# Ledger of designs, part 8: VHH binders against Pleckstrin homology domain-containing family S member 1 (PLEKHS1)

Target 1, 116 residues: Pleckstrin homology domain-containing family S member 1 (PLEKHS1), of Homo sapiens (Human) (q5sxh7r14to129)
Amino acid sequence: EVCKQDYFIKSPPSQLFSSVTSWKKRFFILSKAGEKSFSLSYYKDHHHRGSIEIDQNSSVEVGISSQEKMQSVQKMFKCHPDEVMSIRTTNREYFLIGHDREKIKDWVSFMSSFRQ
Below, E stands for the ipSAE of ESMFold2; O stands for the ipSAE of OpenDDE; V2 stands for 0.75 times the mean of E and O plus 0.25 times the DockQ between their complexes.

## First folded at step 4 (VHH)

Design q37 (framework vhh_7pa5_2)
Fold by ESMFold2-Fast, scan of step 4:
Structure q37 (fold): chain B 116 residues (1-116), chain A 125 residues (1-125)
Amino acid sequence: as target 1 above (116 residues)
Amino acid sequence: QVQLVESGGGMVQPGGSLRLSCAASGFTFSSYAMSWVRRAPGKGPEWVSTISGSGGSTSYADSVKGRFTISRDNAKNTLYLQMNSLKPEDTALYYCAASDWYSGFTLDEAEYDYWGQGTQVTVSS
């Protein structure tokens, strides 16, 4: 069941964090995977590129808690912290840039509402 | 922990050869396409070569075609890059990277799940 879908710019692996061209604009589809879990799949030209599993152990928040990383992202993309969401899973942190404060707030609130 | 560890880099003269290795652990190696990506001093990353999970398909950047050969040994969880006829322009930090799909495209079109720390290749007289 598809809950939300939209475009975001997705962060690369940590080794390429400062490389602007390694951040990719992808189409994201958020689907309910369980009663308190989601699958966030991303695509390029309708071709599936990957998925992020979001469950009770994942952290989803507005902005980036690391001040150093947040400042780096603001410099690279000329965005406000409110236009970024952070998804922390067991293996990796993902940062998604939406360039829209209300969109980011809506997505974070939706995914966080099921933590109860 | 998922790890990719590169080795085999070093200093070599123009026209020389080197063989890079990448040892993979923590994931099902044969299910992942493997790539070599390099970064020259002061430059962005450049995709070099990709090999499919089975080893049946390979792809190369135009700058290395005919000189470099990518291969893998799934029994040993190891990726290789045989580099012949090396040029000063090949001087870079070489990374291995894993993706859950075959990628024969440039870095602009590829996404990777796992990355190594890189091994330095310097080509100079």
Scores: ipSAE 0.015, ipTM 0.233, lowest interface PAE 7.9, mean pLDDT 85

Design q38 (framework vhh_7ocj_1)
Fold by ESMFold2-Fast, scan of step 4:
Structure q38 (fold): chain B 116 residues (1-116), chain A 124 residues (1-124)
Amino acid sequence: as target 1 above (116 residues)
Amino acid sequence: QVQLVESGGGLVQAGGSLRLSCAASGFTFSSYAMGWYRQAPGKQRELVAAITSGGSTRYGDFVKGRFTISRGNAKNTVYLQMNSLSVEDTAVYYCAASDWYSGFTLDEAEYDYWGQGTQVTVSS
């Protein structure tokens, strides 16, 4: 079941965090993978580029908890903290910039409602 | 219906200046990031300058301090002021538009719309 879909700018791996050209616009599709899990798949020009598995061990929050990283993102993209969501998995942290604070709040609330 | 039309190119002597304009139509200009790219014969296209919908700017290393990008949302136009031109600036200059989520910092493949280009030739 497809729950939500939209465009976001996706963060690169942590070693390329300050490389603005490494942040990429992708089309994201959020689907239910299980009763308490989601698959967040992202695409470029209709080609699947990757997926983020969101389960009970993941956390999803509005903004970036590191103030230094949040300030860096604000300088790079001139966005408000409320226009960013953080997805932390066991192996990696992802930051998605959505340019719409209500959309980010809605996505975060939806995904968070099913995690422990 | 979407169009990007570049103007202001031409022949100029080294040390001179040119101002390029890109007139946009068919989309909500104020919501889009705008960029200038250039391509010299036999070379890959490279980023010259970019400006976000919010007005933040980025420049390619070889033009920083000499070129200035700006936008006029009321006129749906993006500008590139080119100062202290050198023969190495000779290229076709392209205007490009990316939706608000793409931003100015993405590679050329992330831009949604492109103009036809305007030739800039700098003589010695």
Scores: ipSAE 0.006, ipTM 0.160, lowest interface PAE 9.5, mean pLDDT 83

Design q39 (framework vhh_7mjh_2)
Fold by ESMFold2-Fast, scan of step 4:
Structure q39 (fold): chain B 116 residues (1-116), chain A 124 residues (1-124)
Amino acid sequence: as target 1 above (116 residues)
Amino acid sequence: EVQLVESGGGLVQPGGSLRLSCAASGFTFSSYAMSWVRQAPGKGLEWIGRIYSSGSTSYNPSLKSLVTISRDNSKNTLYLQMNSLRAEDTATYYCAASDWYSGFTLDEAEYDYWGQGTTVTVSS
């Protein structure tokens, strides 16, 4: 069951964090995977590119907690902290840039409401 | 136009060997990590392996080193050598390109370009 869908710019692996071209604009679909879990799948031109599993061990927040990383992202994409969401799963972090503070707030609140 | 064109597929006897090629054009091939992915009839995608821009390789452990991936940057060509082929190796084989690397799992590797596929049938 699809809960939300929209475009975001997705962060690369940490090794390529500072490479602007490694951040990719993808179409994201958020689906319920279990009672307190989601699958966030991303696509390019209708082709599945990957998925982020969000469960009770994950955290979803507005902005980037690391000031250094947040400042780097702001310089690269000319965005504000409230236009970015952070998803931490197991040992990997994802940063999604939405360029829309209300959209980011809505997505973070939606995913958090089922965890708390 | 960016293109990846696979070739070398066909009918092979069990126990045989086959080398697939992938010809790349329209992008800086040497800067990209290249992967081989296959799809058996009616099944999902299965990642075979990857060769990085550095020339280092990473393989799916399930294939038990029955495959070798190599590249020739001067010819913009990627290769997959397969030995000791079995009926279970019958699939459409795709090459895919990514300007960055995400590790082992197929679902985490954002591929920028995909080929059209070449079919390998292992049968007597």
Scores: ipSAE 0.000, ipTM 0.112, lowest interface PAE 11.1, mean pLDDT 82

Design y08 (from yz09 with Y104W; framework vhh_7yz9_2; at its last look DockQ between E and O 0.04; V2 from the best seeds 0.00; counts 0 for: pae E 11.5 > 2, placed apart)
Fold by ESMFold2-Fast, scan of step 4:
Structure y08 (fold): chain B 116 residues (1-116), chain A 119 residues (1-119)
Amino acid sequence: as target 1 above (116 residues)
Amino acid sequence: QWQLVESGGGLVQAGGSLRLSCTASGFTFSSYAMGWYRQTAGNEREWVAFITYGGSTTYADSVKGRFTISRDNAKNTVYLQMNSLKPEDTAVYYCAAGTYEDEWSFDYWGQGTPVTVSS
């Protein structure tokens, strides 16, 4: 079941973190995958580009906990910390820029309400 | 057929230096970002350094300030200059050629060159 969908700018892996062009605007669809898990799939021009699995071992928060990374993102995208969502999985960390603090808070709250 | 051939590995004492080279053939080298990875026994491969198509570089925190990655597109070669080597840098070093859009796609990998740093 589709729970939420919207556009975000998605971070690249750490190796390309400072490369502005490696951050990609994608359409994201959040779907329930299990009792306490979600699949966050992203698309370009209706073509599936990847998915982020979010389960009870993942963390989702507003902003970026690393001050250095947060400052870097603010300079690159001219955004407020409240307009950024961090998703930490076992494999890596993702940052999604929404340019809308209410949207980011809504998404984080929704995903957090089903997890520990 | 394509190849990535690493060279320059060996034995070195702590505080020493080594320069690794990786020469590509059989594909358009300049169209790929180039990276160095390393692997110790029992551990997953970890990223060390990347250089993009345009020459921008990034480094893992563990090597920043000590290692320098560079490329020579005329020679189809990527280099890793390793200075101030530590015993913990002991690993097999691999070069990789990749492209990025949403995720890394590493089309080409070298077979690895061993580096041993003695105390």
Scores: ipSAE 0.383, ipTM 0.694, lowest interface PAE 1.6, mean pLDDT 90
Fold by OpenDDE, look of step 5:
Structure y08 (fold): chain B 116 residues (1-116), chain A 119 residues (1-119)
Amino acid sequence: as target 1 above (116 residues)
Amino acid sequence: QWQLVESGGGLVQAGGSLRLSCTASGFTFSSYAMGWYRQTAGNEREWVAFITYGGSTTYADSVKGRFTISRDNAKNTVYLQMNSLKPEDTAVYYCAAGTYEDEWSFDYWGQGTPVTVSS
């Protein structure tokens, strides 16, 4: 059931996008929820803090499509665009910042392969 | 008993300016992020600007460069300076107090102050 796990810095809601301290480092566990769906749960000190439900209506991409937002994230966190993953759900868009381009690419590829 | 009271709304011509104020009471103001929302009849409430506990600000794209949010913790007040106003800015503006850890939690809302921008 558990597919992947790693640490990411999770973006806040859009109202707090420019607030660096609102971006929280969490431990993420990706689990299959259905045949073509995942539950991405995040934890702080082994305590469950929330979950992102990823289904066929969601999109997962490397980087951030908005150049303005990408530049802002780079300025705030001094990261490479390929170290960021975007998850767009029906209700919200998430940005997860890692520190390994290959890991990000692997996560995106993995989730995309099962949702197609 | 907590309270958020907005003021400063009114009628202004396009290109004009207004300064909204929101005064808080009955809770620890400095422990909350403060924000402004706006809403027109028949539409969903949209966020306009937020200022965190530490003074970090963020704005909706539609108001960037024109609106400025600030706070005075000594006065328990948050402000919204609105410049270069447009008819599209016409709405009831609401003050909100919230906290954020992993998700937003808005504990307090004002009753709103109307802003009308004429052409």
Scores: ipSAE 0.526, ipTM 0.796, lowest interface PAE 0.8, mean pLDDT 94
Fold by ESMFold2, look of step 5:
Structure y08 (fold): chain B 116 residues (1-116), chain A 119 residues (1-119)
Amino acid sequence: as target 1 above (116 residues)
Amino acid sequence: QWQLVESGGGLVQAGGSLRLSCTASGFTFSSYAMGWYRQTAGNEREWVAFITYGGSTTYADSVKGRFTISRDNAKNTVYLQMNSLKPEDTAVYYCAAGTYEDEWSFDYWGQGTPVTVSS
């Protein structure tokens, strides 16, 4: 059921985007939730903190499409664009920062594999 | 289910004072650091103040000397005393609860209480 798991730094709600202290290190577990959907649960110290539901209406990309936001993240975390993934759901956009470019590409490709 | 409920907002004249309260339930309040944030329409939320589990406080430069954050763990409540208010302090004020391990993590947010400072 568990497809992938790893640590990422998770973006806060958009209102707090520029606040570095609002970005949180979380342990993520990606699981199948249905035929064309995933549940991406995240944890702090083994305690469940929330979930991101990913379905056909979601988009998952390497980097951040907004150049201004991408530049801000690069300055805040001293990372390259290919070390970040963007997940847009119906209600929110999430940015996850890893430090392994190939891992980011692998996660994005995997979560996008259910697209028609 | 956790809750953070802000109260004490309203309309006040410039130079006046207001005290905001935020009461918590559904989690162990004394284990959390508390913060206040504020937001005006069309802008990102601005950090205002933090208070740690042990009572140490920090403030944004824009409010330092005018605002005081405090907590009462017996009442599960955090306060923001706002003195010498200015029209630019007009915003919706939000309470947040978080923990510190390697960095601050704010996991719980209130719904906000509006504050209007006019003359």
Scores: ipSAE 0.000, ipTM 0.120, lowest interface PAE 11.5, mean pLDDT 83
ESMFold2 (binder alone), look of step 5: mean pLDDT 82; pTM 0.827

Design y14 (from yz09 with Y100F; framework vhh_7yz9_2)
Fold by ESMFold2-Fast, scan of step 4:
Structure y14 (fold): chain B 116 residues (1-116), chain A 119 residues (1-119)
Amino acid sequence: as target 1 above (116 residues)
Amino acid sequence: QWQLVESGGGLVQAGGSLRLSCTASGFTFSSYAMGWYRQTAGNEREWVAFITYGGSTTYADSVKGRFTISRDNAKNTVYLQMNSLKPEDTAVYYCAAGTFEDEYSFDYWGQGTPVTVSS
């Protein structure tokens, strides 16, 4: 079941965090994967590029808790903290930059509502 | 087929400099991002520096300000200029090639070149 979909600018692997061109605008589809889990898949020109597995052990927050990383992202993309979503999984941390603070709040609230 | 050949390693005194080279063959070098990793005995490989196909660079905090990564697409070569070397830089240095579009992915790895920094 597809729950939500929208465009976001996705962070690269941590090694490339400071490389602006390594952050990519992708189309994201959020689907229910289990009773308390989601699959967040992203696409470029209709081609699947990757997926983020989100479960009850994942953390989804508005903004970036690290002050250094938040300031870096604000400088690179001229955005406000409330326009950014952080997703922490067992594999790594993802940052998604949206166009609208209300949409970010909605996405975070939706994904958090199904967790323990 | 593909090959990555590292060179330039050796023994150097603390405070000295070395330049590592990695020459690629068997794939379209200019389409790949290049990186340097290092490994000490008993430890995992750690990344040192990356350079994208567009020329953007990033460095590990431990080497920032001392090491410089660069590339020459005409020569299919990536370089690591290592200045102000410290004993803790002693390691085997590995060259890697990857796509780095959405996820970090290494397609090719070299055999490594040893660097020893004496006190």
Scores: ipSAE 0.052, ipTM 0.412, lowest interface PAE 3.4, mean pLDDT 87

Design y16 (from yz09 with S31R Y32T; framework vhh_7yz9_2)
Fold by ESMFold2-Fast, scan of step 4:
Structure y16 (fold): chain B 116 residues (1-116), chain A 119 residues (1-119)
Amino acid sequence: as target 1 above (116 residues)
Amino acid sequence: QWQLVESGGGLVQAGGSLRLSCTASGFTFSRTAMGWYRQTAGNEREWVAFITYGGSTTYADSVKGRFTISRDNAKNTVYLQMNSLKPEDTAVYYCAAGTYEDEYSFDYWGQGTPVTVSS
């Protein structure tokens, strides 16, 4: 079941973090994968480009816990910390910029309420 | 069946060199981006190097100038030449394959090959 969908700017791997052109605007679809897990799939021009598996071992937060990374993102994208979502998995950490505080709050709250 | 098999890991002295290989089989993608990641105990997988199907490369700052990623499309193999190894390069190295070069996201992963660099 599709739970939420919207556009976000997706971070590259941490080593390309400062490369603005490596951050990509994608259409994201959040789907329930299990009782307490989600699949967050992203698309370009209606073509599936990848998925982030979110389970009990993942963390989803508003903003970026690293002050250095948060300041860098604010400088690069002219955004407030409340407009950024952090998703930490075993493979890597993803940052999604929504440029909408209520949207980010809503998405983080939704995933947290059902994942617990 | 999609398989990624890494080889070439082991114990090496600081300042030494190792060459990792990753052979892919069962690939159904007409164009595949390849990458190397590494992971130390208790930490997230860290991206190391990336190569497009056409051979364009990108490196993490920590390894730039010391590591070289390359591929042999005829052998369906990607390589990581590691020179001037440091103790902090000690990790399990993972080969990864993905469809889209601009995503830096990989759908297929190998089992990993351990690399230990002694001082």
Scores: ipSAE 0.036, ipTM 0.408, lowest interface PAE 4.3, mean pLDDT 84

Design y17 (from yz09 with T58Y; framework vhh_7yz9_2)
Fold by ESMFold2-Fast, scan of step 4:
Structure y17 (fold): chain B 116 residues (1-116), chain A 119 residues (1-119)
Amino acid sequence: as target 1 above (116 residues)
Amino acid sequence: QWQLVESGGGLVQAGGSLRLSCTASGFTFSSYAMGWYRQTAGNEREWVAFITYGGSTYYADSVKGRFTISRDNAKNTVYLQMNSLKPEDTAVYYCAAGTYEDEYSFDYWGQGTPVTVSS
């Protein structure tokens, strides 16, 4: 069921990308939704705030592929690219800042294990 | 009763300009982010421009460099200045007032104002 859980700083919708206060620290719970899919739910003070559905059409990677966006995030949050993961769904792209290279690597590796 | 009243739509020739206005009443305008959306028949409503409480502006790629969003808190009004209009900009334009915490939540919507751009 529940596979992983931890805190991350979550990116806002693209319209608010450059607004530091629009990036929110949330508690994330990763659960299996199907054989090849996950649900990544996030919470504030034990209240559910939203979920990201991750399936075979999603991509999960370390860092941000857009050099401009990656540089912007590094300036805003004083983080290394290895401390960030990108989740691209059919609806939008999310960026999660984890403050820990090994944690990000572990989460990305785990979610990409359903690759076929 | 809360309301958003839109004005400024109409028929314009390609290459022309229009200025849309949206005046709010019944809520604290300065506390809300304001946006413009548009919709053509048979399609989903699409985002056009957004202005935050602090005045930061964001634009859809299709309108960057041509449209400008602005607000006047003293008049409870948000504006969309549309320049270099194209036939593809033909749509019903909607004003929205909302908040953001984890996702956008638009609490108030205008009734829409039609814009037709002829070739």
Scores: ipSAE 0.156, ipTM 0.542, lowest interface PAE 2.6, mean pLDDT 88

Design y20 (from vo04 with G50F S53Y D55G; framework vhh_vobarilizumab_d1; at its last look DockQ between E and O 0.44; V2 from the best seeds 0.00; counts 0 for: pae E 6.1 > 2)
Fold by ESMFold2-Fast, scan of step 4:
Structure y20 (fold): chain B 116 residues (1-116), chain A 119 residues (1-119)
Amino acid sequence: as target 1 above (116 residues)
Amino acid sequence: EVQLVESGGGLVQPGGSLRLSCAASGFTFSSYAMAWYRQAPGKGRELVAFITYGGSTSYADSVKGRFTISRDNAKNTLYLQMNSLRPEDTAVYYCAAGTYEDEYSFDYWGQGTLVTVSS
């Protein structure tokens, strides 16, 4: 069951963080995977490109807690911290740029409400 | 069915060189993006080097100019040439294969090979 869907710019692995071209605009679909878990799937031209599994061990936050990373993202994409969502999984941290403060707040609140 | 087997790790002095190999089987190697990751004790896995289907490469800032990733599609083998090795390069090195070269998402992982740089 699809809960939310929208476009975001997705971060590369942290080691390629400063490479603007390594960040990609993708269409994201958030679906309920279990009672307290989500699957966040991303697509290019209607083709499934990957998924981020969000469970009780994941963290979802507005902005980026690392000041250095946040400042780097603001320079590259000319965005406010409120327009960025951080998703930390067991294996990797993802940053999604939405360029919309209300959209990011809505997505973070929705995912957080099922993990408390 | 799918296997990635790393080899070539070992003990080397600072400033030395090593060449890692990753033998791939059970999938169409030439259609996959390939990567080398590493993990030092107590740390998370980090991307070291990445190569596209066509051979375009990307490197972590910590290894730029010292490491070279390459692939041999005829042999289904991925390589990492490591030069000017430093103690901080000490880690288990993992080979990874992913379907899409612009996603940095990997479907298959090897078991790793240990590289120790010590004087």
Scores: ipSAE 0.489, ipTM 0.744, lowest interface PAE 1.6, mean pLDDT 91
Fold by ESMFold2, look of step 5:
Structure y20 (fold): chain B 116 residues (1-116), chain A 119 residues (1-119)
Amino acid sequence: as target 1 above (116 residues)
Amino acid sequence: EVQLVESGGGLVQPGGSLRLSCAASGFTFSSYAMAWYRQAPGKGRELVAFITYGGSTSYADSVKGRFTISRDNAKNTLYLQMNSLRPEDTAVYYCAAGTYEDEYSFDYWGQGTLVTVSS
């Protein structure tokens, strides 16, 4: 029940935001977890490293709403705001960086299409 | 039985220093990534410092240059040297251990030691 998969650079916990070496490239697999929820699992060298549970209490958007954080990410990774997606869960906020604006838009739209 | 026991907390003046220790037992210490977290009253638990099983360290921006995490695998002990303490460092400090060092997910937690920084 894999819906999408791709590589992204994943943000660390917010306390380590400014540490470029704490941002990690991971392979992500998006799967349905229920009628209105997703499980976004991520891997390093084919080994499962964790998952992000996305449900009605989560939000997914293109870019980063904090202007200061968005500017920092652009400087750190020389990326366009449309090459970043933000996932806010009850536990943590994640920033995922891809280098294809259309892929980012597609992922965000797909995950958002299950919310009525 | 896994145990993580923190010690070294106390009351200290701003600008002072404390050294926290975490004695670990019940698991292979050298195979675990270790961290210090803290929780101030009314706030969530936040990462302070992290050390891999290989000894690489990471620090929260708020403590860089003031705190040093270290480990002694021969003694199964994790340390946090805290210098130039500020009132904002007041919190209960927790020792944590986990096998996936790059994921900041921890299986075991201590009960915490209180650090109070005030005049």
Scores: ipSAE 0.037, ipTM 0.485, lowest interface PAE 6.1, mean pLDDT 87
Fold by OpenDDE, look of step 5:
Structure y20 (fold): chain B 116 residues (1-116), chain A 119 residues (1-119)
Amino acid sequence: as target 1 above (116 residues)
Amino acid sequence: EVQLVESGGGLVQPGGSLRLSCAASGFTFSSYAMAWYRQAPGKGRELVAFITYGGSTSYADSVKGRFTISRDNAKNTLYLQMNSLRPEDTAVYYCAAGTYEDEYSFDYWGQGTLVTVSS
């Protein structure tokens, strides 16, 4: 069941956080995986590149909690803090950069509503 | 047989410089992304820098501005210029060949060269 889809710039592993070229623009498809869980798959040219499993143990929020990281992202991509969302899983933290603050808010709200 | 052989490691004082080399053979060097990893004592292996087959580079936050990764496809050699070295840079440095796009995927590894930064 596809819930949402859009393009985002996806953060790399933490070691390469400050490497602009390591951030990749991908097409994201959010699907329900369970009653309170999602699978967020991302694609390049229709090829599946990976998935982020979001469940009750995950954290989803607008912006980046670390001010230092948020400032870095703003400098790298010239984006507004509200154009970014954070997804923290048990395995990894992802930052997704969009182009519309309202869309980001909508994505975060949607994912949060099913996890409550 | 694929081989990656690192060299250039050694003892250096803080603030000093070293240049690591990795000689590659047994595969089409120019078709692979190359990377430097390092592993400090008691720590896990971490990515230091990588360079695509086309020459695009990326660096770990901890080394950005101090380290430079480069490659010479004619010589099948990968380099890591390390400037302004710090004690926390002490580690075994590994050369790796593979790909990186969304995740790291390295197929071949060298045996490593030790870099020690100490007064």
Scores: ipSAE 0.275, ipTM 0.679, lowest interface PAE 1.2, mean pLDDT 93
ESMFold2 (binder alone), look of step 5: mean pLDDT 85; pTM 0.853

Design y23 (framework vhh_7yz9_2)
Fold by ESMFold2-Fast, scan of step 4:
Structure y23 (fold): chain B 116 residues (1-116), chain A 120 residues (1-120)
Amino acid sequence: as target 1 above (116 residues)
Amino acid sequence: QWQLVESGGGLVQAGGSLRLSCTASGFTFSSYAMGWYRQTAGNEREWVAFITYGGSTTYADSVKGRFTISRDNAKNTVYLQMNSLKPEDTAVYYCAAGTYEDWGYSFDYWGQGTPVTVSS
């Protein structure tokens, strides 16, 4: 069951964080994986590139809690903190740039309403 | 089918103000970043101001504090309010609509340009 879908610019692994070209525009599909969990899959063209598993131990927030990282992203992508979503899992932290504060607010509220 | 139509350019004396408008048709305006560029004779186009579809704004250092870019998605229009105009602001001003690609913004849709002359 598909809940939401849209384009975002996805952060690279932490070692490549400051490399603008390592951040990639991908098409994201949010689907229910369980009663309190989601699978957020991303695609290039029509090819699956990866998935982020979001469960009750994950956190989803508007902006980036690290001031240093938030400032870097604002300089690289000319965006507002409200236009960025952070997803922290047990393995890794992801940052998604949506360039639309209402879209980011909507996505964060949707995922947070299930207390994941 | 798609169109960007600029208006509001003209002759103004130094210290004056002008408001440029750019109305889009034939595409989903709210999905595009909008920018204003300008070009003087013998020079490449330089960016002036940029607004994302989310409303974030960025300005060239030469115009920061004097120019304000804004958009009205209900009217498919982007505006450039130009205050405290200087002779060096004399240029043809272009409206552009673009999207973000993996390594930056691409502006593929351009208006015809509207001339602005600032007398000393």
Scores: ipSAE 0.000, ipTM 0.142, lowest interface PAE 10.8, mean pLDDT 83

Design y24 (framework vhh_7yz9_2)
Fold by ESMFold2-Fast, scan of step 4:
Structure y24 (fold): chain B 116 residues (1-116), chain A 121 residues (1-121)
Amino acid sequence: as target 1 above (116 residues)
Amino acid sequence: QWQLVESGGGLVQAGGSLRLSCTASGFTFSSYAMGWYRQTAGNEREWVAFITYGGSTTYADSVKGRFTISRDNAKNTVYLQMNSLKPEDTAVYYCAAGTYEDEYGYSFDYWGQGTPVTVSS
């Protein structure tokens, strides 16, 4: 079941973090994967590009905990911390830029309340 | 503003060698993967060789063992050393700079104008 969908700018792997062109605008679809888990899939021109598995061991929060990374992202994309969400999984940390504080708050709250 | 400038193309006899160079300006070269592509009239661009930011290389089956891609980050330059050239290698060669696109690989966002290579039999 599809829960939410929208466009976000997605972070690259950590080695390319400071490369603006490595951050890609993708269409994201959040689907329920289990009672307390989600699959966040992202697409380019209707083609599946990847998925982020979000479960009870993942953390989802507004902003970026690292002050250095948060300042870098603000400089690159001219965004508020409230316009960014961080998703930490066992494999990697993802940052999604939404340019809408209420949208980011809504997505973070939704994933947190149903997962826990 | 960015620029990729290819050089080193020309006419060479079969069995000969050429070294292509591509010099980048206007972006942080060391943060980009670099690739060489080629195109013959009426055909799509064909991937030839690829070098990652970290220096790892991959080659198309048609050029393995004959071509070598390398980079010099101090000079913002990527090279393609072409040995044992064949008439089938005749093409316009393009330099490309790319970034990692999602978890599936690289996307090449910046392209040079190309340098022609003609291999005579």
Scores: ipSAE 0.020, ipTM 0.281, lowest interface PAE 5.0, mean pLDDT 86

